# Designs tried in a protein design chat: miniprotein binders against Mucin-6 (MUC6). Part 124

Target 1, 185 residues: Mucin-6 (MUC6), of Homo sapiens (Human) (q6w4x9r395to579)
Amino acid sequence: GHCSLEGGSFVTTFDARPYRFHGTCTYILLQSPQLPEDGALMAVYDKSGVSHSETSLVAVVYLSRQDKIVISQDEVVTNNGEAKWLPYKTRNITVFRQTSTHLQMATSFGLELVVQLRPIFQAYVTVGPQFRGQTRGLCGNFNGDTTDDFTTSMGIAEGTASLFVDSWRAGNCPAALERETDPCS
Below, E stands for the ipSAE of ESMFold2; O stands for the ipSAE of OpenDDE; V2 stands for 0.75 times the mean of E and O plus 0.25 times the DockQ between their complexes.

## First folded at step 23 (miniprotein)

Design dm16 (from cm1 with V50I R68L; at its last look DockQ between E and O 0.82; V2 from the best seeds 0.85)
Fold by ESMFold2, look of step 23:
Structure dm16 (fold): chain B 185 residues (1-185), chain A 85 residues (1-85)
Amino acid sequence: as target 1 above (185 residues)
Amino acid sequence: SMKRIRVWIIVEGDPEKILEASDKIYEIAEELGVEVFVYIREEDGKLVVIIWVEGDEEKVKEFVERVLEILKELGAKVEVEEEEL
């Protein structure tokens, strides 16, 4: 299964459903019982420049009981707050520079993350077949059916991307008036 | 303190009611200067709310104390796990 986070805040789910959203928050990208130690992949979005309605990906976070690995726009990789030289290896995760513009996080549990650092910060998530039907988050539920990929954190299928994305917020976000939202986007 | 700790608060109860408190939880986190995530996870067929917090030991402990008081008033069942970083 493949999920992508591309410029303009575009997401394509594991079931190939594309959508776009606008938000400045941390969101749950992927949860699954296949991720050890209560692992989750999260995406951090922020304002992306001259347009007040535009947001873009600024970091990807892998969080588990053992690790908090952050790959951010500044091209620094941290684990538990400490900067790491690449290649960086834990027991079940390796982060390494794939090319001059791409980093890869490879794991022993069927998750692979590729981060494009330049020219635009983008992320590509690949999960093995053992994840089928066992994912939650912005990347969808990986059940082969795009009509229910907008399933909220409460398990409710929604018809709009905005309600779906909002349900997956995991971080501190500004008050609604201070947050730039644009229903016409 | 220069010591940093991480705490996982695992909350069983009505997720909608618990998440209504998330604004207050984030206000406390900002006041104390600690990093937090609040999100829903499915565990054994049930939905739980995870409150993950990390930072200076004294500030995190104050955060946990104040948040547990809020959760107690909501009637939530909580499990707390602390880790030194």
Scores: ipSAE 0.833, ipTM 0.916, lowest interface PAE 0.7, mean pLDDT 88
Fold by OpenDDE base, look of step 23:
Structure dm16 (fold): chain B 185 residues (1-185), chain A 85 residues (1-85)
Amino acid sequence: as target 1 above (185 residues)
Amino acid sequence: SMKRIRVWIIVEGDPEKILEASDKIYEIAEELGVEVFVYIREEDGKLVVIIWVEGDEEKVKEFVERVLEILKELGAKVEVEEEEL
């Protein structure tokens, strides 16, 4: 499954459902029992301008019992608040520079993250087949059905992206705004 | 020297009610200057609320204490795990 966060406010789920939102919060991007140690991937959005529509991804966070790995738009990688030199390796996670503009977080448990630093901070999440039907968050449920991707954290199917996204908040933030836009347009 | 700690609070109960209290939780976190995440997770087929907090030991401990009081009033079951950073 491939999930992408592109263009500052566009998301494509594992099931290839595209949607757009404007939020300034930390959101659960991916939860799964397949992630060890209660692991979760989070996306941090912030204001990129003065208007409500000027929001962008500014960091990706992998949170587990032992790690808090943050990849930020300024190319700083931290774990548990400490800046780390690349390549950085934990027990089952490696963060390294893939290209001049891309960082990669590789794992031993079927999660891959590629972060494009420039010109737009973007993230690409790949999970193995073992994650099918076992994912939750903004990336959807990876069950091959796009119609139920907007399932909230409480298991309720929503018709709007804003309510769906808001249900996956991990921080204190205002309600997300929705705009129906094809990210490929 | 300030000791930093991380605490996971796993909360079982009505997730909606717990999340309704999240505003207060965030306020406490802001007051105490600790970093906090509050989010829903599915564990063993049940929805739980995770409260993740990190910061100075004294501040985190105070945070946890205050949050636990809130959760107690809600009748939630709570598990607390602490890790030294």
Scores: ipSAE 0.877, ipTM 0.941, lowest interface PAE 0.5, mean pLDDT 94
ESMFold2 (binder alone), look of step 23: mean pLDDT 86; pTM 0.863

Design dm3 (from cm1 with L19I; at its last look DockQ between E and O 0.86; V2 from the best seeds 0.85)
Fold by ESMFold2, look of step 23:
Structure dm3 (fold): chain B 185 residues (1-185), chain A 85 residues (1-85)
Amino acid sequence: as target 1 above (185 residues)
Amino acid sequence: SMKRIRVWIIVEGDPEKIIEASDKIYEIAEELGVEVFVYIREEDGKLVVVIWVEGDEEKVKEFVERVREILKELGAKVEVEEEEL
C-alpha cells in the first residue's frame, strides 16, 4: 500500500483516493496495531504562501513509546529532540540518505517512509500487506474501497475531505474563522 | 527542574466530550510551556483519547494533575504512564 503527501497539501490514500485540504496543524497520517509500541505516523503542515489557504508539508513525525523521530524541511533528523547523524539506526528503524534529495526511514515492521527534501518537501508512505484493513488516519483505511477512506477518528464516514482531515488533528489549531482574512480574498 | 519527562495519558470515556475539552487542555499546556499532542486512537476495539505531553518534570507533573481534574469531571477513566528521557 502507498500513501503520498505532495505539494499544495495533496494526499493520495492507500486505496488511491486523492484529496486536497488546507490546514496548519499536526495530523495523524497512520495508526495501526501493526506499528509497535503504540506507534503513529504524523504530518506537520504550515502556511506556505501569502494566503491562509496555501499550506504545505513541513515535517513528518514517527511517534512511539521509545521514539519521536522528526524529519523536517531543514533536513535535520532528530530522535527525542536530539539531532542525529545519518545513517541513524535503532533496534527496528533505520534512517538514511537514499539520494542527494531523498531520505528514507526503513523499519522491520513493514512501514517505509521516503521523504523528498528538494525541490519540494514531500513524503511517500508504504506499508506491507499485513496492514490491509488495519489502518486509520489521513492515509485511509486500506480496505480496497475508496467510499469509506474519509473515515474520521470517531469512525464516521464523511463525504468531504475537510471534516475528515479536521477529525485527525493531533494539536492545537485555530479555527479558520480565527485567521486573518486576506484582503484579496 | 531541568529534568525532562514524557507522560502518556490514556483516557477512556466519551471521546466527543473529551475532545471538546481539549481547548482547555491546550491552554494549560501553553501556560506551563509543555509540548502536547491530543488525538484519538483505537485500542482493543474501543476509542481512547491519547494525551502525550513532554517537558520539564515539574511543569509536566502540574499539567497531569490539572488535566486529571478535568477528566474526572467528565467521568473518564485515566491511565498515566511516565517515561524518563
Scores: ipSAE 0.812, ipTM 0.905, lowest interface PAE 0.7, mean pLDDT 87
Fold by OpenDDE base, look of step 23:
Structure dm3 (fold): chain B 185 residues (1-185), chain A 85 residues (1-85)
Amino acid sequence: as target 1 above (185 residues)
Amino acid sequence: SMKRIRVWIIVEGDPEKIIEASDKIYEIAEELGVEVFVYIREEDGKLVVVIWVEGDEEKVKEFVERVREILKELGAKVEVEEEEL
């Protein structure tokens, strides 16, 4: 499954459903029992301008019992608040520079994260087949059905992206704004 | 020297009610100057609320106690795990 966070406010789920939102919060991208140690992948959005529509991804966070790995738009990688030199390795996670513009977080448990630093901070999440039907968050449920991707954290199917996204917030933030997504965008 | 700790609070109960109370939790976190995440997770087929908090030991401990009181009023079951950073 491939989930992408692109263009500052666009998301494509594992089931290939595209949507757009404007939020300034930390959101759960991916939860799964397949992630060890209660692992979760989160996305941090912030204001990129003065208007409500000027929001962008500014960091990706992997949170587990042992780690809080943050990859930020300024190319700083931290774990538990401490800056780390790349390549950085934990027990089952490696963060390294893939290209001049891309960082990668590789894991031993079927999660891959690629972060594009420039020109736009973007993230690409890949999970193995063992994650099928076992994912939750903004990346959807990876069950091959796009129609139920907007399932909230409480298991309720929503018709709008904003309500769906808001259900996955992990911080204190205002309500997200929704905009129609052109598949060709 | 200031000690920093991380605490995981796993809350079992009505997730809707707990999330409704999250505003107060965030307010406490802001007051105490601790970093906090509050989110829903599925564990063993049931929904739980996770409260992740990190900061100075004294502040985190105070946070935990105040949050426990809120959660108690909601009739939630609380499990707390602490880790030194």
Scores: ipSAE 0.883, ipTM 0.944, lowest interface PAE 0.5, mean pLDDT 94
ESMFold2 (binder alone), look of step 23: mean pLDDT 86; pTM 0.856

Design dm4 (from cm1 with L19Y; at its last look DockQ between E and O 0.95; V2 from the best seeds 0.87)
Fold by OpenDDE base, look of step 23:
Structure dm4 (fold): chain B 185 residues (1-185), chain A 85 residues (1-85)
Amino acid sequence: as target 1 above (185 residues)
Amino acid sequence: SMKRIRVWIIVEGDPEKIYEASDKIYEIAEELGVEVFVYIREEDGKLVVVIWVEGDEEKVKEFVERVREILKELGAKVEVEEEEL
């Protein structure tokens, strides 16, 4: 499964459903029992301009019992608040520079994250087949059905992206705004 | 220098009620100057609320106590795990 966070406000789920939102919060991107140690991948959005529609991804956070790995738009990688030199390796996670503009977080448990630093901070999440039907969050449920991707954290199917996204917030944030998706995104 | 700690609060109960209380939890976190995440997770087919908090030990402990009181009033079961940073 491939999930992408692109263009500052566009998301494509594991089931390839595209949607757009404008929010300034930390959101659960991916939860799964397949992630060890209660792992979760989170996306941090912030204001990129003065208007409500000017929002962008500014960091990705992998949170587990042992780690809080943050990859930020300024290329700083931290774990538990400490800046780390790349390549950085934990027990089952490695963060390294893939290219001049891309960082990668590789794991031993079937999660891959690629972060594009420039010109737009973007993230690409790949999960193995063992994650099928076992994912939750903004990336959807990876069950091959796009129609149920907007299932909230409480298991309710929503018709709008804003309500869906808001259900996955992990911080104290204002309500997300829904925008039309670009079919070409 | 003050010790920094991380605490995981796993809350079992009515997730809707717990989530409704999240605003107050965030307010406490802001007041105490601790970093907090509050989100829903599925564990063994049940929905739980996870409260992740990190900061100075004294502040985190105060946070935990205040949050426990809120959760107690909601009739929630609470599991707390602490880690030293």
Scores: ipSAE 0.858, ipTM 0.932, lowest interface PAE 0.5, mean pLDDT 94
Fold by ESMFold2, look of step 23:
Structure dm4 (fold): chain B 185 residues (1-185), chain A 85 residues (1-85)
Amino acid sequence: as target 1 above (185 residues)
Amino acid sequence: SMKRIRVWIIVEGDPEKIYEASDKIYEIAEELGVEVFVYIREEDGKLVVVIWVEGDEEKVKEFVERVREILKELGAKVEVEEEEL
């Protein structure tokens, strides 16, 4: 399965459902029992212009009982708050420079993350087939059916990306009154 | 304080009600200068709320105390796990 975070907050789910949203928050991208130690992948978005419709990805976070790996727009990689030289390896995770513009986080548990650092900070999440039907978050549920990819953190299927995305907040966010709907037509 | 700690607070109860209390939790985190994530996770077929907090030991312990009071008022069951960084 493949989930992508591109451009002006465009997301394509594991079931290939595209959507766009506008927000400045940390969101749950992926939860699954396949991620060891209560692992979760999160995305951090921030304002990239003068309006709320101009938001972009600024960091990706892998959080578990063992690790808090942050790959940020500043090209700094930390684990548990400490900056790391690349290649960086734990027992089950390796982070390395794939190319001059891309970093890769490879794992032994079927998660792969590729981060494009330049010209635009983007992320590409790949999971193995063992994750099918066992994912939650902004990347959808990976069940082969796009009709319920907008399932909220409470398990409610929504028809709009904005309500779905807001339910997956993992951090403090601007008030809902200051948000904009997806302008894509 | 010269010690940093990380605490995981796992909350069982009405997840919608607990999650809606997150605004108060974030306000406390900002006041105390601690880093926090609040999110919903599925555990054994049931939804729980995770509150992850990290920072100065004294500030984190105050955060946990104040948040535990909020959760007690909601009738939630709380498990707290601390680790030194």
Scores: ipSAE 0.825, ipTM 0.915, lowest interface PAE 0.7, mean pLDDT 87
ESMFold2 (binder alone), look of step 23: mean pLDDT 85; pTM 0.845

Design dm5 (from cm1 with I40L; at its last look DockQ between E and O 0.82; V2 from the best seeds 0.83)
Fold by ESMFold2, look of step 23:
Structure dm5 (fold): chain B 185 residues (1-185), chain A 85 residues (1-85)
Amino acid sequence: as target 1 above (185 residues)
Amino acid sequence: SMKRIRVWIIVEGDPEKILEASDKIYEIAEELGVEVFVYLREEDGKLVVVIWVEGDEEKVKEFVERVREILKELGAKVEVEEEEL
């Protein structure tokens, strides 16, 4: 399964459902029992354009009981708040520079993350077949059916990206007025 | 001294009521200058609310105490795990 976070706040789910949103927040990108140690992948979006409603990806966070790995647009990689030189390895995770413009986080548990640093900060998530039907978050539920990929954190299938994305907020978001001017919120 | 700690607060109860408190939880985090995530996670077929907080030890401990008070008023079951970084 493949999920992508591309410029303009475009997302394509594991079931290939595309959508766009604009929000300044941290969101749950992927949760699954297949991620060890209560693992979750999160995406951080912030303002990016002339309009206050436009947002873009600024960081990806892998959070578990053991790790908080942050890959940010400033090209710094941290774990648990400490900057790491690449390649960086734990027992189950390796973060390394794939090319001059791409970083990769490879894992032993079927998750792969590729981050394009330039010209635009983008992320590509790949999960193995063991994740089928066992994912939650902005990347969808990976069940082969695009009609229910907009399943909220409460388990409700929505018809619009805005309600779906809003339900997956994991961090503090800006004042309600600024959020409500985002056409995709 | 400037010791940093991390706390996981796992909350079982009515997730809608607990998430309605998230704005107040974020307000407390901003006041104290601590980093926080609040999100739902599925455990054994049920939803729990995870409140993850990290920062200066004194500030995180104050955060936890104030948030526990809110959660107790909601009747929620709370498990707290503290780790020194």
Scores: ipSAE 0.804, ipTM 0.903, lowest interface PAE 0.8, mean pLDDT 88
Fold by OpenDDE base, look of step 23:
Formats: C-alpha cells, structure tokens, sequence
Structure dm5 (fold): chain B 185 residues (1-185), chain A 85 residues (1-85)
C-alpha cells in the first residue's frame, strides 16, 4: 500500500483515494497492530501563509514506546528530542539520506517512509501486504475499498474529509477545512 | 539538573467521553508546559485513548495526577507507563 502526502494539503490513501484538507494539527497517518511497540506514524501540518488555505506538511513523526522520531522540513531529524546525524539507526529503524532531496526511514517491520524535502515537503508511506485491512488514520484502511476510507477513529464512516481528518487529530487544533480539489490538477 | 520523562497513559472507558475531556487535558498540558498527544487506538478489538506526555519530570508528574483525577471522574480505567529520557 502506498499513501502520499503531497502538495502541502493533498492526501492519497492506501486505497488510492485522493482528498484535500487544510489543517494545522498533528494527525495520525497510520496506526496498525503490525507496527511494533504501539507504533504510530503522524503528520504535522502548520500554517504556511496567512489564509486558512495556506497550510502545509511540516514534519512527520514516528511514535513508539521507545522512540519519537521527527523528520522536519528543515531536514532536521530528531529522536526523543535530540538531533541525530544520518544515517541514524535504532533497533529496527534506519533513517538515511536517499538523495539530495529525499530522506528515507526504513524499518524491519514493513513500513517505509520517504520524505521529499524540496521543493515541497512531501511524504510517501509504503506498507507491506501484511498491513492489508489493518491500518487506520489519514492513509485509510488499506482494504481495497475507497468508499470507506473516511472511517473515523471511532469507526464511523464520514462523507467529508474534514470530519474524517479531525477525528484523527492527536493534538489541540482547530477544525480542519475541506476543499474539493483534484490533487492531479 | 532537570530530568525529562515520557509517560504513556492508556485509558479504557467510553472513548467519546474521554475525548470530550481532551480539551481540559490540553489546557493542563499548556499550563504545565508539557508536550502531549491524545488519540484513539484500537487494542484487542476495543478502542482506548492514549495520552502521551513528555517534559520535565515534575511537570509531567503533576500532569499525570491531574489527568488521573479527570479520568477517575469519568469512570475510566487508567494504565500509566513511565520512561526516563
């Protein structure tokens, strides 16, 4: 499964459902029992301008019992608040520079994260087949059905992206705004 | 020297009621200057609320105690795990 966070405010789920939102919070991208140590992947969005529509991804966070790995738009990688030199390795996670513009977080448990630093901070999440039907968050449920991707954290199917996204917030933030826009346009 | 700790609070109960209290939890976190995440997680087929908090030991401990009181009033079951950073 491939999930992408592109263009500052566009998301494509594992089931290839595209949607757009404007939020300034930390959101759960991916939860799964397949992630060890209660792992979760989160996305941090912030204001990129003065308008409500000017929001963008500014960091990706992998949170587990042992680690809090943050990859930020300024190319700083931290674990548990400490800056780390690349390549950085934990027990089952490696963060390294893939290209001049891309960082990668590789894992031993079927999660891959690629972060594009420039010109737009973007993230690409890949999970193995063992994650099928076992994912939750903004990346959807990876069950091959796009129609139920907007399932909230409470297990309720929503018709709008904003309500769906809001249900996955992990911090204190205002309500997300939805804009109907083709991410390919 | 200031010690920093991380605490995981796993909360079982009515997730809706717990999440309704999240605003107060965030307010406490802001007051105490600790970093906090509050989110739902599925464990063993049930939904739990996870409260993740990190900061200075004294502040985190105070946070935990205040949050415990809130959760107690909601009749929630609380499990707390602490880790030194």
Amino acid sequence: as target 1 above (185 residues)
Amino acid sequence: SMKRIRVWIIVEGDPEKILEASDKIYEIAEELGVEVFVYLREEDGKLVVVIWVEGDEEKVKEFVERVREILKELGAKVEVEEEEL
Scores: ipSAE 0.869, ipTM 0.937, lowest interface PAE 0.5, mean pLDDT 94
ESMFold2 (binder alone), look of step 23: mean pLDDT 87; pTM 0.869

Design dm6 (from cm1 with L19A I40F; at its last look DockQ between E and O 0.85; V2 from the best seeds 0.82)
Fold by ESMFold2, look of step 23:
Structure dm6 (fold): chain B 185 residues (1-185), chain A 85 residues (1-85)
Amino acid sequence: as target 1 above (185 residues)
Amino acid sequence: SMKRIRVWIIVEGDPEKIAEASDKIYEIAEELGVEVFVYFREEDGKLVVVIWVEGDEEKVKEFVERVREILKELGAKVEVEEEEL
C-alpha cells in the first residue's frame, strides 16, 4: 500500500483516493496494530504562502513508546529531541540518506517512509500487505474501498475531506483565530 | 541539569467530552512550557484518548496533576505511564 503527501497539501490514500485539505496542525497520518509499541505516523502542516489556503507539509513524525523520530523541512533528523547523524539506526528502524534530495526511514515491521527534501518537502508512505484493513488516519483504512477512506477518528465515514482531516488533529493548531475567519476553510 | 520526562496518559471515557477539554489541556501545556499531543487511538475495539506530554520533570508532573483533575470531573478512567528521557 502507498500513501503520498505532496505539494499543495495533496494526499493520496492507500486505496488511491486523492484529496486536498487546508490546515496548519499536526495530524495522525497512520495508526495500525502492525506498528509496534503503539506506533503512529504523524504529519505536520504549516502555512506556505500568502493565503491561508496555502499550506504544506513541514515535518513527518514517527511516535512510539520508544521513539519520537522527526524528519523536518530544515533537513534535521531527531529522535527524542536529539539531532542524529545519518545513517541512524535503532533496533527496528534505520533512517538514511537515499539520495542528495531524499531521506528514507526503513523498518523491520513493514513501514517505509521516503521524504523528498527538495525542491518541495513531500512524503511517501509504503506499508506491507499485513496492514490491509488495519490502518487508520489521513492515509485511509487500506481496505480496497474508497467509499470509507474518509473515516474519522471516531469511526464515522464522512463524505468531505475537511471533516475527516479535522477529526485527525493531534496537536494544538497555531492559527485557530485566523482559521475561524478564513473563508477558504 | 534539568531532568526531562515523558508521560503517556491513556484516557477511557466519553470521547466527545474529553475532546472538548483539549483546549484547556493545551492551555495548561502552554502555561507550563511542555510539549503535548492529544489524539484518539483504538484499543481492542474501543476508543481511548492519548495525551502525550514531554518536558521538564516538575512541569510535566504539574501538567499531569492538573489534567487528571479535569479528567476526574469528566468521569474518565486514567492510566499514566512515565519514562525518563
Scores: ipSAE 0.809, ipTM 0.905, lowest interface PAE 0.8, mean pLDDT 86
Fold by OpenDDE base, look of step 23:
Structure dm6 (fold): chain B 185 residues (1-185), chain A 85 residues (1-85)
Amino acid sequence: as target 1 above (185 residues)
Amino acid sequence: SMKRIRVWIIVEGDPEKIAEASDKIYEIAEELGVEVFVYFREEDGKLVVVIWVEGDEEKVKEFVERVREILKELGAKVEVEEEEL
């Protein structure tokens, strides 16, 4: 499954459902029992301008019992608040520079994260087949059905992206704004 | 010397009530100057709330106590795990 966070406010789920939102919060991007140590991938959005529509991804956070790995738009990688030199390795996670513009977080448990630093901070999440039907968050449920991707954190199907996204907030933030996504975008 | 700790609070209870209480949790975190995440998680077929908190030991401990009181009033089951950073 491939999930993408692109263009500052666009998300494509594992089931290939595209949607757009404007939010300034930390959101659960991916939860799964397949992630060890209660792991969760989070996306941090912030204001990129003065208008409500000027929001963008500014960091990705992998949170587990042992680690809090943050990859930020300024190319700083931290774990538990400490800056780390790349390549950085934990027991089952490696963060390294893939290209001049891309960082990668590789894992031993079927999660891959690629972060594009420039020109737009973007993230690409790949999970193995063992994650099928076992994912939750902004990336959807990876069950091959796009119609139920907007399932909230409480298991309720929502018709709008904003309500769906808001349900996955991990911090205190205002309500997200929704904008229709052109499937050709 | 200032000691920093991380605490995981796993909450089992009425998810709607807990969600409603989240605003208070965030307010406490802000007041105490601790970093906090509050989110749902599915564990063993049950929906739980995870409260992740990190900061100065004294502040985190105070946070935990205040949050415990809130959760107790909601009739929630609470598990707390602490880790020194």
Scores: ipSAE 0.816, ipTM 0.918, lowest interface PAE 0.5, mean pLDDT 94
ESMFold2 (binder alone), look of step 23: mean pLDDT 85; pTM 0.840

Design dm7 (from cm1 with V38I; at its last look DockQ between E and O 0.91; V2 from the best seeds 0.86)
Fold by ESMFold2, look of step 23:
Structure dm7 (fold): chain B 185 residues (1-185), chain A 85 residues (1-85)
Amino acid sequence: as target 1 above (185 residues)
Amino acid sequence: SMKRIRVWIIVEGDPEKILEASDKIYEIAEELGVEVFIYIREEDGKLVVVIWVEGDEEKVKEFVERVREILKELGAKVEVEEEEL
């Protein structure tokens, strides 16, 4: 399964449902029982222009009972806030530079994260088949059905990206804004 | 040098009611200068609210004490797990 965070504010879920939002917050991208030690992926968005409706991805965070790994454009930062040389390795996770513009986080538990640092910060989440039907967050539920990918943190299917995204906030932040064209209009 | 700690506060109860207190909890975190995340997680087939906090030991312990009082007023069951960094 593939989930992407592209163009600063665009998301495509594991079930290939695209949407866009604007917000300055940390959000839950992915939760799953397949991630050890209560692991979660989070995305950090910040203002990228003169208005709050211009926001873009600035970091991805992996957090579990054992690991805190922050990947941003300038550095990889771990449990104690210390920037690390790459490759960086724990028992289950390796972060390394794939190319001059891309970093990769590989894991033993079926999660792979590729981060494009330039020209814009983008992220690509890949999960193995054991994750099918067992994901929650901005990347959707990975059940093969796009109609319920906007399922909130309370388990409620919503019709708009903004309500869905707001439910996945993990920080103190204003509500996300939706900017998209209606395919039916 | 100062000691840093991380605390996981796992809150059982009605997640919507618990999250209504999140603004106050974020205010406490800002006052004390600690880093915090608040989010919902599924645990054993039910939803819990996670309050993750990290920072200077003295400030984090004060944060936890004040947040416990807020959660006690809501009637929530709270489990706290502490880790030295």
Scores: ipSAE 0.802, ipTM 0.904, lowest interface PAE 0.7, mean pLDDT 86
Fold by OpenDDE base, look of step 23:
Structure dm7 (fold): chain B 185 residues (1-185), chain A 85 residues (1-85)
Amino acid sequence: as target 1 above (185 residues)
Amino acid sequence: SMKRIRVWIIVEGDPEKILEASDKIYEIAEELGVEVFIYIREEDGKLVVVIWVEGDEEKVKEFVERVREILKELGAKVEVEEEEL
């Protein structure tokens, strides 16, 4: 499964459903029992301008019992608040520079994250087949059905992206705004 | 030197009611200067609310105690795990 966060406000789920939102919060991107130690991948959005529509991804966070790995738009990688030199390796996670513009977080448990630093901070999440039907968050449920991707954190199917996204917030933030997704994006 | 700790508060109960109290929890976090995440997770087929908090030990402990009181009033079951950073 491939999930992408692109263009500052566009998301494509594991089931290939595209949608757009404007939010300034930390959101659960991926939860799964397949992630060890209660692992979760989070996306941090912030204001990129003065208007409500000017929002962008500014960091990705992997949170587990032992780690809080943050990859930020300024190319700083931290774990538990401490800056780390790349390549950085934990027990089952490695963060390294893939290219001049891309960082990668590789794991031993079937999660891969690629972060594009420039020109736009973007993230690409890949999960193995063992994650099918077992994912939750903004990346959807990876069950091959796009129609139920907007399932909230409480298991309710929503018709709008904003309500769906809001249900996955992990911080204190205002309600997300929804805009139609360009099918060509 | 101030010790920093991380605490996981796993809350079992009505997630909707717990999340309704989240604003107050965030306010406490802000007051105490601790970092907090609050989100729903599925565990063993049940929905739980996770409260993740990190900061200075004294502040985090105070946070936990205040949050426990809130959660107690909601009739929620609370498990707390502490990690030293």
Scores: ipSAE 0.883, ipTM 0.943, lowest interface PAE 0.5, mean pLDDT 94
ESMFold2 (binder alone), look of step 23: mean pLDDT 87; pTM 0.868

